# Designs tried in a protein design chat: VH-VL binders against q9nrl2r1430to1533. Part 28

Target 1, 104 residues: q9nrl2r1430to1533
Amino acid sequence: GGVHELSAFEQLVVELVRHDDSWPFLKLVSKIQVPDYYDIIKKPIALNIIREKVNKCEYKLASEFIDDIELMFSNCFEYNPRNTSEAKAGTRLQAFFHIQAQKL

## First folded at step 2 (VH-VL)

Design p16 (framework fv_pamlectabart)
Fold by ESMFold2-Fast, scan of step 2:
Structure p16 (fold): chain C 104 residues (1-104), chain A 121 residues (1-121), chain B 107 residues (1-107)
Amino acid sequence: as target 1 above (104 residues)
Amino acid sequence: EVQLVESGGGLVQPGGSLRLSCAASGFTFSDYWISWVRQAPGKGLVWVGEINPDSSTINYAPSLKDKFTISRDNAKNTLYLQMNSLRAEDTAVYYCAKEEYGDYLYYFDYWGQGTLVTVSS
Amino acid sequence: EIVMTQSPATLSVSPGERATLSCKASQSVDTNVAWYQQKPGQAPRALIYGASYRATGIPARFSGSGSGTEFTLTISSLQSEDFAVYYCQQYNSYPLTFGAGTKLELK
């Protein structure tokens, strides 16, 4: 029963990845490009990590999936000042997520 | 200087398996995402998959995920592609390609010269 | 998956002329586009990333532009070594996808 139950999470992650504002969230932040990121952010996460967790059936509840997506946005807003392109992309993508997550 | 050298290609029969290697030098291999990209004779480039620095994340082209496995050995500065259940349509030059930063920049700044895999009877 | 469509398939030009190559994405990719040059029997070489930034060692005659779904590679004054196949690539979403290429050939 579990395979088809996870299809909604997979579809939502795919929609997030394909959104124009997903670029800051596709992969983990590079230590080479942003050396102080991991001094500030203690629980790093990105869409590729969340997608892998969905595929490995690591989410037992929809709330766990939603919490990981929200952690991703929270990290973005904690590290990036509000007027950055990263923070603006995060704001738009989070709004899109909240609309889609109503189906969960 | 940055160098990537692929090896392990050759002639295989349909249904066979091959393991390709990519030996890296001239940069800190363990800091970078590396991709495999293939090109059939006279055709364009097709992305196969990629692997992050610590092997915790591996992404594949959906059509290839059940046939190919990407791995790396940072102590040996070597990337691998395990290819199983090969068919004629898998005939291609296989390139390894380095991503400069991997997180926000997905362009491939350096490529190996490729290794030819021919699948025929 | 995002489909990248390059046009024309073949462009015939003379040395010293300007070449303009087109790349269109089936959906928006922001500026997450790279261009590569490939000569016969050789590996691809990075030319442009982020739609408009030149890779290391690339001459100023190569320039890229565009955002969203339409992208252009321009070579302002063709040299003999520029006759090659050019590929665009999107890195906005998985899987990463390339165009089918534009072959730049001598007129």
Scores: ipSAE 0.000, ipTM 0.561, lowest interface PAE 14.6, mean pLDDT 85

Design p17 (framework fv_pamlectabart)
Fold by ESMFold2-Fast, scan of step 2:
Structure p17 (fold): chain C 104 residues (1-104), chain A 124 residues (1-124), chain B 107 residues (1-107)
Amino acid sequence: as target 1 above (104 residues)
Amino acid sequence: EVQLVESGGGLVQPGGSLRLSCAASGFTFSDYWISWVRQAPGKGLVWVGEINPDSSTINYAPSLKDKFTISRDNAKNTLYLQMNSLRAEDTAVYYCARDYVEGSYFDSYYMDVWGQGTLVTVSS
Amino acid sequence: EIVMTQSPATLSVSPGERATLSCKASQSVDTNVAWYQQKPGQAPRALIYGASYRATGIPARFSGSGSGTEFTLTISSLQSEDFAVYYCQQYNSYPLTFGAGTKLELK
């Protein structure tokens, strides 16, 4: 059930965090370093927030967890031009996520 | 058809200034980031800097930021490099190159079109 | 800044042979590496981007590989027009940096 799903979510988040392309997603974007980010992105999220939600049992369905991960990638592609290191890292990490998420 | 042509190079005395031009034709110049790259005689390629389509972002090699200024005039399809306080070590062929920012393959970035370069010689 | 180190400085080979050129980054650049070819008196020509993708019009004998800090350009079955200087470039972080080049010369 629920306990099994949450354990699977924790494992997947850990795999994403350990991936070489996770660096743009580990923590929320700095308001000081990137002041226009929060004018463009309405629902900011990062892997540390998603992991905390998993640990607090806030995801009742796998779809809710997947939606938050996809929101994180969507924010990346909305803010960052395609030719940026951030967008390229996001593309590779999203592909990795899609492969791993099939196990959920 | 798609071309970049540099001009404005020549012989200049130490301490002098030059403005290089790069004329674009055969593509929508205002859609692209453009870079300046230089190459000293017999040496390798050195990135000088780049400018985005609307001139709101200009990135420089840190060692050149204080003496070089990159600008563009989209109405004239022309890129510029203003070079001040020139020294012998600035002697090089200066290339302009189109950054592949837009493309069908979304993870791509490279300098896909280059001019033939203009030689700047700094000597007394 | 990220330093790109190319080896060897000069590689002497014959037509029909395979050439393998190395490029090492001082820190991880992911797959954000491009390769360029330059012939005497000419502007550079893009060959590879994203470490392994061929630029438009580049023959299949050119291939790239690598990720992180170690990258390779391979030219299979060398042709006479391939004798040139080859540069790797990282575009992962500013300033953009090139290697010093590998000169491919005829034995």
Scores: ipSAE 0.000, ipTM 0.553, lowest interface PAE 16.8, mean pLDDT 86

Design p18 (framework fv_pamlectabart)
Fold by ESMFold2-Fast, scan of step 2:
Structure p18 (fold): chain C 104 residues (1-104), chain A 122 residues (1-122), chain B 107 residues (1-107)
Amino acid sequence: as target 1 above (104 residues)
Amino acid sequence: EVQLVESGGGLVQPGGSLRLSCAASGFTFSDYWISWVRQAPGKGLVWVGEINPDSSTINYAPSLKDKFTISRDNAKNTLYLQMNSLRAEDTAVYYCATEGYDFWSGDYFDYWGQGTLVTVSS
Amino acid sequence: EIVMTQSPATLSVSPGERATLSCKASQSVDTNVAWYQQKPGQAPRALIYGASYRATGIPARFSGSGSGTEFTLTISSLQSEDFAVYYCQQYNSYPLTFGAGTKLELK
């Protein structure tokens, strides 16, 4: 990607962070506080990591950016049962993301 | 604006006790794990212990667990460190630090107070 | 406990130079490593978390790398304000442990 695509990625990350349902996704899950998480989740990721990748110009294609966001949601649903507040927040935020991603 | 202000340090004799406070402002104190970290004059950083939001989990450095007690009062936005049976080796600046307060950071120590000096001497 | 070993103990460099600081863990800590800067009389300041991500407000000249047991902090174009002591820390396992520090001093 070009500088326009990187600007669009930054805007989308900001929109996700501002969403009420972003709270489970803002930072990496703590290994100390949730020790079994990293035994189950092989590719951990969070919005702060994705933001840093955008700032470092690591996404060359929109598909790479979308893959990282989708990985974040996939990890949420893999670790958290569907009836948890984390999974419910993830479901709503993912729907919001799919609408916003139409702009990419 | 996130602020942590430690107080209660001073000169204490060997065998004495002292209670340190860390007053927090500018964030929802009750939502965050907070640590105590100490540093002897001219030496490196040493983790003392941490406490979770509701005080149900308190972790200590193994060498300090029988000597120090960490507690918090969420209504007063204040963290405490009770120090008993103090020895010269406990002379240090004591810092409180938040774990992952800033949403752009991880669970490392992202905000620190200025520290309060404890001197154990006759 | 996991022992964090920093090298060198002291690094003498001039402004504008590149500084590379090393940190080695006695066992794997994945990427759960942070770096802190401390100036005399001041509290530590967070620079890097997760081995490679810059904390809020940290200039781009600071970068971190590494995973497992070998970690590096790099300052690409040293400024006068960067002369300080730097500590690495692991937050992978209890107890949380810091390295002994690397003092960055003017050559």
Scores: ipSAE 0.000, ipTM 0.609, lowest interface PAE 13.1, mean pLDDT 87

Design p19 (framework fv_pamlectabart)
Fold by ESMFold2-Fast, scan of step 2:
Structure p19 (fold): chain C 104 residues (1-104), chain A 123 residues (1-123), chain B 107 residues (1-107)
Amino acid sequence: as target 1 above (104 residues)
Amino acid sequence: EVQLVESGGGLVQPGGSLRLSCAASGFTFSDYWISWVRQAPGKGLVWVGEINPDSSTINYAPSLKDKFTISRDNAKNTLYLQMNSLRAEDTAVYYCARSEYDYIWGSDTFDYWGQGTLVTVSS
Amino acid sequence: EIVMTQSPATLSVSPGERATLSCKASQSVDTNVAWYQQKPGQAPRALIYGASYRATGIPARFSGSGSGTEFTLTISSLQSEDFAVYYCQQYNSYPLTFGAGTKLELK
């Protein structure tokens, strides 16, 4: 808690967005380009949605913020085979997140 | 060791201006939010405002936002407070203080303070 | 803004006694409360954060408690160096606000 908790979430989202491996996560997967995605992934999420939730003060606990970021990675690994560029980007970005999340 | 050293205080006439500095050493200055806090003689602590690591966010006490400007120079490890249109009620010791945030423990406190610099607004 | 009210304004006690200092918030601040100690001519020193956790290097005789709107700082077995002014502060909402302080003085 405290006033800097929301600022810390925003700083971390900005760091994730700027990371070279953020490209699969910036916005929701297109249903037109990837029609089967929403048949497999039932709780879609992306960094733009998480950023909006931070700005609207919708996270009451750091654990809720962390859960949404982890959900995003979990969706990536569920949909994408582990040898894809998406899964590899997700693996590297998740490792970066785990290091940065120690600051939360 | 972590140190914050304020400077720039002194006697100023009503309506005058001053710029205070806070020199930081012993830690990575660019990683921390830093606040200005003032204390009038014999009175309590009053938060003035704060600035985030990259200067993209600056928050002020509502009563002071049009009067004071906070800035920082990370290359010089220095925080600034520009004070304009000073009045007798602005007479105080001005402290800079580092914010330590730790989400595990719920900490968001001023863990290190400078010794302060006295600003006296008098005719 | 959230108003922090400390009581008493002055507490007169002797070394070895227990001191209990009160801090009340005008609205809930959860556990987002810190306590600071200030000696004459010195900067404040952080004692407690998150209402009940001791800052690094703070002796075990200092303890904090409370949540919501009522908070307490307790100093067990007072030492001579503990006579100072104590401030509570909320960091739940902007602007950050401090109580007016409780002065702990020798009886």
Scores: ipSAE 0.051, ipTM 0.667, lowest interface PAE 6.6, mean pLDDT 90

Design p2 (framework fv_pamlectabart)
Fold by ESMFold2-Fast, scan of step 2:
Structure p2 (fold): chain C 104 residues (1-104), chain A 125 residues (1-125), chain B 107 residues (1-107)
Amino acid sequence: as target 1 above (104 residues)
Amino acid sequence: EVQLVESGGGLVQPGGSLRLSCAASGFTFSSYWISWVRQAPGKGLVWVGEINPDSSTINYAPSLKDKFTISRDNAKNTLYLQMNSLRAEDTAVYYCARETYYDSSGIRTDAFDIWGQGTLVTVSS
Amino acid sequence: EIVMTQSPATLSVSPGERATLSCKASQSVSSNVAWYQQKPGQAPRALIYGASTRATGIPARFSGSGSGTEFTLTISSLQSEDFAVYYCQQYNNWPLTFGAGTKLELK
């Protein structure tokens, strides 16, 4: 992506970070607090890492940015059972993301 | 008789759109989560997505999230699947299926207890 | 996503024999597994939910067992109408995922 696309990615990440349901996604899961997480999740990611990648211009295509956001949600749903507050927050934030991603 | 009946399938060209319907009868439609499940010819079952009773929560399979929109009209006892940007790999029989809640014995289940007959969508030039 | 692996892909058996079908999850799904039967040209039919509870109207020869990551569907004294494809499904995590199916065919 170009400069205009990177600005759009930054704006979208900021909107996700500020959303009430972003709390499970702000930072990587602690290996100390959740020791089995990294046995189950092979490609961990979080909004702080995605934002850093945007700032370093590591996304060449909008699809690469979208793929990382979707990986974040897929990890949430893979690790957390459907009835958990994490999975419910992820469901609502993902719906919000799908609406916002239409701008890309 | 509890039943789900899909309709709206047919032949569509690549890049096209199609809307499927699922008509419910014999139960209180507005009380159930309903899913869409698809099956390509000669292949297995693939979950598309689900919608809760009041439409406040809709979940999609990650690989299909940007292509499909699930909605429902409880007054008409009808579930919908809006399909956009269709490709050959979307060719499948599309089923609607009711998610059940058997809590009479304290056992939770979200398994599919009632399935429609399916409607075939063929994406071809 | 949680991957459900069914084995064998095809099982050849004779009527009156016992059929045992395997389903493995890539991570624990507790007991939140269902089994479905599908005959050619028909919609799937619910057989088992909660890993071991028979759905209404399902004959006693069908039994399910397992928890965590390993699940089994057993059909005792196979009947001619039992030749079909069988799918396992987890409903513990999103997205809901199915195994690729085991085709039960006449030996």
Scores: ipSAE 0.013, ipTM 0.677, lowest interface PAE 8.7, mean pLDDT 88

Design p20 (framework fv_pamlectabart)
Fold by ESMFold2-Fast, scan of step 2:
Structure p20 (fold): chain C 104 residues (1-104), chain A 124 residues (1-124), chain B 107 residues (1-107)
Amino acid sequence: as target 1 above (104 residues)
Amino acid sequence: EVQLVESGGGLVQPGGSLRLSCAASGFTFSDYWISWVRQAPGKGLVWVGEINPDSSTINYAPSLKDKFTISRDNAKNTLYLQMNSLRAEDTAVYYCARDTEYYYGSGEDWFDPWGQGTLVTVSS
Amino acid sequence: EIVMTQSPATLSVSPGERATLSCKASQSVDTNVAWYQQKPGQAPRALIYGASYRATGIPARFSGSGSGTEFTLTISSLQSEDFAVYYCQQYNSYPLTFGAGTKLELK
């Protein structure tokens, strides 16, 4: 990698992406593979979209960034039953996020 | 599990050449920048260089750029370090280490995980 | 190149004590500093990145702080497995550089 300065939001997104439990959150859920997802989830979001918003300086407050991350977890728990690998990954990643977000 | 394993180290005569390999497993190798870092016996860590996913960008420590060549083969999930004109001061454990990254392949230049290292001894 | 200076070279402490390790950069590196732990015969292990963020799986007793040129790694309640060499690294500019290390040893 290239030498670069990371904003606090960008550092946190990078840490979330790197986490083993990020796999359900890297990209938007495929409509073709999960056709009912967009009937249930009305505000879809994923780490790639949040990263793009960070890069375009669309978050003016830490609360706006946190709200988007929390929306991502909320969507996961709304769509996925509690005993799924997606919901379990979301639970672990959300706990990790809460620890890291204390540094914002 | 995410793992890097170096190989190819050994005893080499001064002036000799050696090629080290680093085999990656447990992650998509072609998505990551990977670095080489060396450590002389009883000494600290020295960054050698790094290579981006498609080999279009290779960064070296200025003191080592004329001596070492970093390359990779994504089809084999393997990173290489070609070492030429070796001298006693090149004696070290050589580690490969994964640069941390953004989702879009933009690298951070801190390292996790590291391989176990392979010892290169340059001696007559 | 940016020179990273670690102090002390050796710190002798007992289990349960608090250890504070210093790392100084010859010019500003913002918060682009990582800390690594290395035990004899082992590869380095990432502890801290971005000066203050813990790497995955790192116990809460490890904390980092600092910005600009002055950085610290703190171990709040030393465990027996914490006796090792600790290295700081800047990743603000090329070439990437490491400090010479602080050896944490049993008193």
Scores: ipSAE 0.000, ipTM 0.563, lowest interface PAE 16.0, mean pLDDT 86

Design p21 (framework fv_pamlectabart)
Fold by ESMFold2-Fast, scan of step 2:
Structure p21 (fold): chain C 104 residues (1-104), chain A 123 residues (1-123), chain B 107 residues (1-107)
Amino acid sequence: as target 1 above (104 residues)
Amino acid sequence: EVQLVESGGGLVQPGGSLRLSCAASGFTFSDYWISWVRQAPGKGLVWVGEINPDSSTINYAPSLKDKFTISRDNAKNTLYLQMNSLRAEDTAVYYCARVGDEYSGYDLYFDYWGQGTLVTVSS
Amino acid sequence: EIVMTQSPATLSVSPGERATLSCKASQSVDTNVAWYQQKPGQAPRALIYGASYRATGIPARFSGSGSGTEFTLTISSLQSEDFAVYYCQQYNSYPLTFGAGTKLELK
């Protein structure tokens, strides 16, 4: 509460960004480094885009915010084979997200 | 609470068959891979096999694939192990175990286990 | 199949001491290793997954480390309830395989 506290969505995004397993999710995947990514993933998203949407007050419902975070994880698991460092980071960060989302 | 309850174990003659059941409650059963793991008396853990949510993928320990069949009925929240051509070496406590947790689909560890059901193969 | 080798077979320690248990894989399993605790007459209980992450409800005195072929489970400041058999497991390759176990017993 009060003017000195972050919004619930902003607090959760900050917690995700600060997590050790956030590195695959901080920015959109590079088209140059991973040329087939955008042939497979039709709705790309990353934490920097979600943070911008939070800052612009584009989420009207908690469900909309949660849907974008879940889309981010879904894209990770669709593109990356199960045994990759990206997929492992995604599974751990998603677990952390589900616990933190209880604060919403 | 997450709960897995095995049943169907008992004494069976060599060459016989048994069908084990594992009843799940406290979670969305249809979202999880479930494994069977066995443990012979006084020995360690041995993986038997696993089945995915929609039964399209079933993986077995190579030594057991020709005599054991894993299946599931999501409407009944129940996992099954059909055991045929049983030998003395199949004597063990049989556990069902949930693969991963509600958040992690890719870490194939067993987060919750049933209490086990004892199968004894003896003349 | 990947063989998991645990050592020692038996470790005798006193409450308050640190216990270190070893698990070696016959080939690389990355970080796809879990640890389980089993007490007589009970089902195994998950302790660690992904080599180093604690399962839900597991006290901080349990920690795991390692990657590739060498893994360690450490129990700091042992409590009386910690005397049990501990198993490591790889889930990198099929078939999934367990170590033979390390029995932690009271000195």
Scores: ipSAE 0.000, ipTM 0.563, lowest interface PAE 17.1, mean pLDDT 86

Design p22 (framework fv_pamlectabart)
Fold by ESMFold2-Fast, scan of step 2:
Structure p22 (fold): chain C 104 residues (1-104), chain A 123 residues (1-123), chain B 107 residues (1-107)
Amino acid sequence: as target 1 above (104 residues)
Amino acid sequence: EVQLVESGGGLVQPGGSLRLSCAASGFTFSDYWISWVRQAPGKGLVWVGEINPDSSTINYAPSLKDKFTISRDNAKNTLYLQMNSLRAEDTAVYYCAREPLDYYDTSGYYEYWGQGTLVTVSS
Amino acid sequence: EIVMTQSPATLSVSPGERATLSCKASQSVDTNVAWYQQKPGQAPRALIYGASYRATGIPARFSGSGSGTEFTLTISSLQSEDFAVYYCQQYNSYPLTFGAGTKLELK
């Protein structure tokens, strides 16, 4: 990935962090809040981890960045039943992401 | 940069009620879990509870869950603690506190604290 | 609930000396332990998180160690501003709990 792509990734992550529905995704899920989370989710990820990878130039392709964001949403829907506040927030934030990701 | 300012403390009679406020500035309030912690005069710190960004999840210390209610108003950047049926043992300085937003799992660790507001329950 | 036991209750030391403060959990808390400093009339100040990581702006003379049930806060060369009460806290399970504190006072 180029300089312009990395700037675009940073802008998109900032927009996701500022979104009202980002609260389940800001940092890794706490074992205090959900004791069985890491038994079910084998590849945990959060926006703070993704932002660090962007800043350290670890994404070589836009598809790698998109894959990490989609993994984050996939984990949310795998762990949380569809009628939970987490799943509802994830659904809205994922829709927002899909609109913004068209610019990548 | 990050500031938390508690208010609403004072002298109340046993059985009375009081609502405390915590005004936040210097960060995006709606992105953070915020907690209440209290400290009786000359005693240690006691965790009261916490609330998530959208108010859908509120956790309380089991001994306090029927007495206290935590809420927040993200439009006003303000956290609240509603205290009912107050007794002498509720006399304490009440702090609001915030976790860092960082790459390590720091859920329950408090980097930022307000100055506290004193609640005195006396007959 | 997990009980955090701090010892000693009071430690009398002189500037330039090493201070070692103990914190014991009633059951394993992994490394999910924080340390706070509190001066009279002030809010607690974060020192250590994750048992051993120093908070931003905290001098190198403060160090934490431990895992499981036994934790230590060490101040390698005491300065006059270090006289305060120190609290440990576990954040491994609910409810979050603090120790009763160790008061560090001038000898």
Scores: ipSAE 0.007, ipTM 0.606, lowest interface PAE 8.9, mean pLDDT 88

Design p23 (framework fv_pamlectabart)
Fold by ESMFold2-Fast, scan of step 2:
Structure p23 (fold): chain C 104 residues (1-104), chain A 123 residues (1-123), chain B 107 residues (1-107)
Amino acid sequence: as target 1 above (104 residues)
Amino acid sequence: EVQLVESGGGLVQPGGSLRLSCAASGFTFSDYWISWVRQAPGKGLVWVGEINPDSSTINYAPSLKDKFTISRDNAKNTLYLQMNSLRAEDTAVYYCARGIYEDSLGYDAFDVWGQGTLVTVSS
Amino acid sequence: EIVMTQSPATLSVSPGERATLSCKASQSVDTNVAWYQQKPGQAPRALIYGASYRATGIPARFSGSGSGTEFTLTISSLQSEDFAVYYCQQYNSYPLTFGAGTKLELK
């Protein structure tokens, strides 16, 4: 990636953060509040980490950026049962992401 | 200018009720877990409980469970603590405190505190 | 619950000296320890989180160290405004717990 790709990634991350369903994804899951999370999820990630990676130019390809976003959703669905508020938010935000990512 | 401002404290009779408010400004309130912490006169800090961004998870200190109810209104950028059946031992300054949002390792320390509101339970 | 024990209860020191405050957890809390400064009539102020990371705006003379059960807060060159009560806090296990505080006072 180039400068134009980084601008597109930043814009997309900002739109994800501003989405009503972003609340489970804004920061890493707390070890205190969810003590078994890190026993189940081996590659934790959140939007604040992804945004920092974009700003530090750590993504060379659009696929690497997309993979990190998809990992975030995969972690959500792995940990949270289908009927939880977290899983429902993840489903809606992932659909939004898929529409926006078509522009990358 | 990130700020938390508590209000609603005052003198209340034993057995009475009181609702505290914590008004947030200068940050996206709906992104943060927020805690209530109290401090009795001349004593140390005691964690009361916390609430997640969408109110789906609320955790309380076991010794204070049943005494208090934490809630939030993200449209008003306000956190609440409903206190019922108050006793003299609940006399304290009540602080709201913001969990660290920017900590990428999952820490839940507090980076921003309000100035507190004094609750006095006395006959 | 995890008990946080701070020592000493009171530490008398002079400006320019080094102050070392101790905090011990009754069981391992990894590095999930924060330190706060509180002056009379004021709210607590965040100093350190994750045992060793300084909070925004905190002077370099404040440093934290430790992991597991033993933690220290060090003030390398004490200033007059540093005389206050210092609390450690664990956030590894519910309920979140604080130490009883160490009062740093002028000798």
Scores: ipSAE 0.000, ipTM 0.563, lowest interface PAE 15.8, mean pLDDT 86

Design p24 (framework fv_pamlectabart)
Fold by ESMFold2-Fast, scan of step 2:
Structure p24 (fold): chain C 104 residues (1-104), chain A 122 residues (1-122), chain B 107 residues (1-107)
Amino acid sequence: as target 1 above (104 residues)
Amino acid sequence: EVQLVESGGGLVQPGGSLRLSCAASGFTFSDYWISWVRQAPGKGLVWVGEINPDSSTINYAPSLKDKFTISRDNAKNTLYLQMNSLRAEDTAVYYCARDSYEEYFGYGMDVWGQGTLVTVSS
Amino acid sequence: EIVMTQSPATLSVSPGERATLSCKASQSVDTNVAWYQQKPGQAPRALIYGASYRATGIPARFSGSGSGTEFTLTISSLQSEDFAVYYCQQYNSYPLTFGAGTKLELK
């Protein structure tokens, strides 16, 4: 983890957060509002958790950062039926991420 | 051809100011962080600072932060270094260099300009 | 700031020989080290990124190694064009810092 790796990760997370389709991913899914989520999803993650890990220098390689982002999308597609607003947002944001991640 | 070309160097009196330019061509300038690096005659390389693609983040060497200002104009593919309150120790060749990072290869400054000489002398 | 110390300051070698250049960081920089070559009157040229990965167009005779605080640049069979000053640089923490350079000169 060098300073340019950390700056690149922070920039990418900021771009993801600013994206119109980020709303399902900004924070962890509420157990009170979605009680069965944690019965299905065993490794929950969200952009606020990923950003905290970036700020604490917990990613030493871009692959570790990319794995957490991909886990977030994988969780979305596992829990949310196809054609839901969440799944559609996830599909568009994941495509955006793949384009931006080419710069890492 | 990927190129960076510096200009604006010259002789300046102590206490004076200069603005250096770095013109980029042959690549998408707005996709890259760009650094300024200086080298005093017969001495080694000293990092001045860097600026991100959209100018929202600018990092400086702490000793130079209050004296130098880095900016860029993506529409003109040009990077700038504003230098104020110049002293004899600021005499150096000033280079602009493109920051490059890839997961498998790490970070390096992969494209450099030819440099522009700034001489601070009475 | 992290201080990068290069040794020797000058290394005298002949074409065809192996040159080994050392770079030491005052604290761990993981593998976040780049190496550059500079010939008189020219801008620096990137050689190595991430301690060990050759930049595009750099001949295989150049290799880098190391992690933590100890780094090495090796030129396995010197060519006449390799006589230059070599700089290591850390990008682990701000400010970015360079070593003072090792001058490779003809014996």
Scores: ipSAE 0.000, ipTM 0.566, lowest interface PAE 18.0, mean pLDDT 87

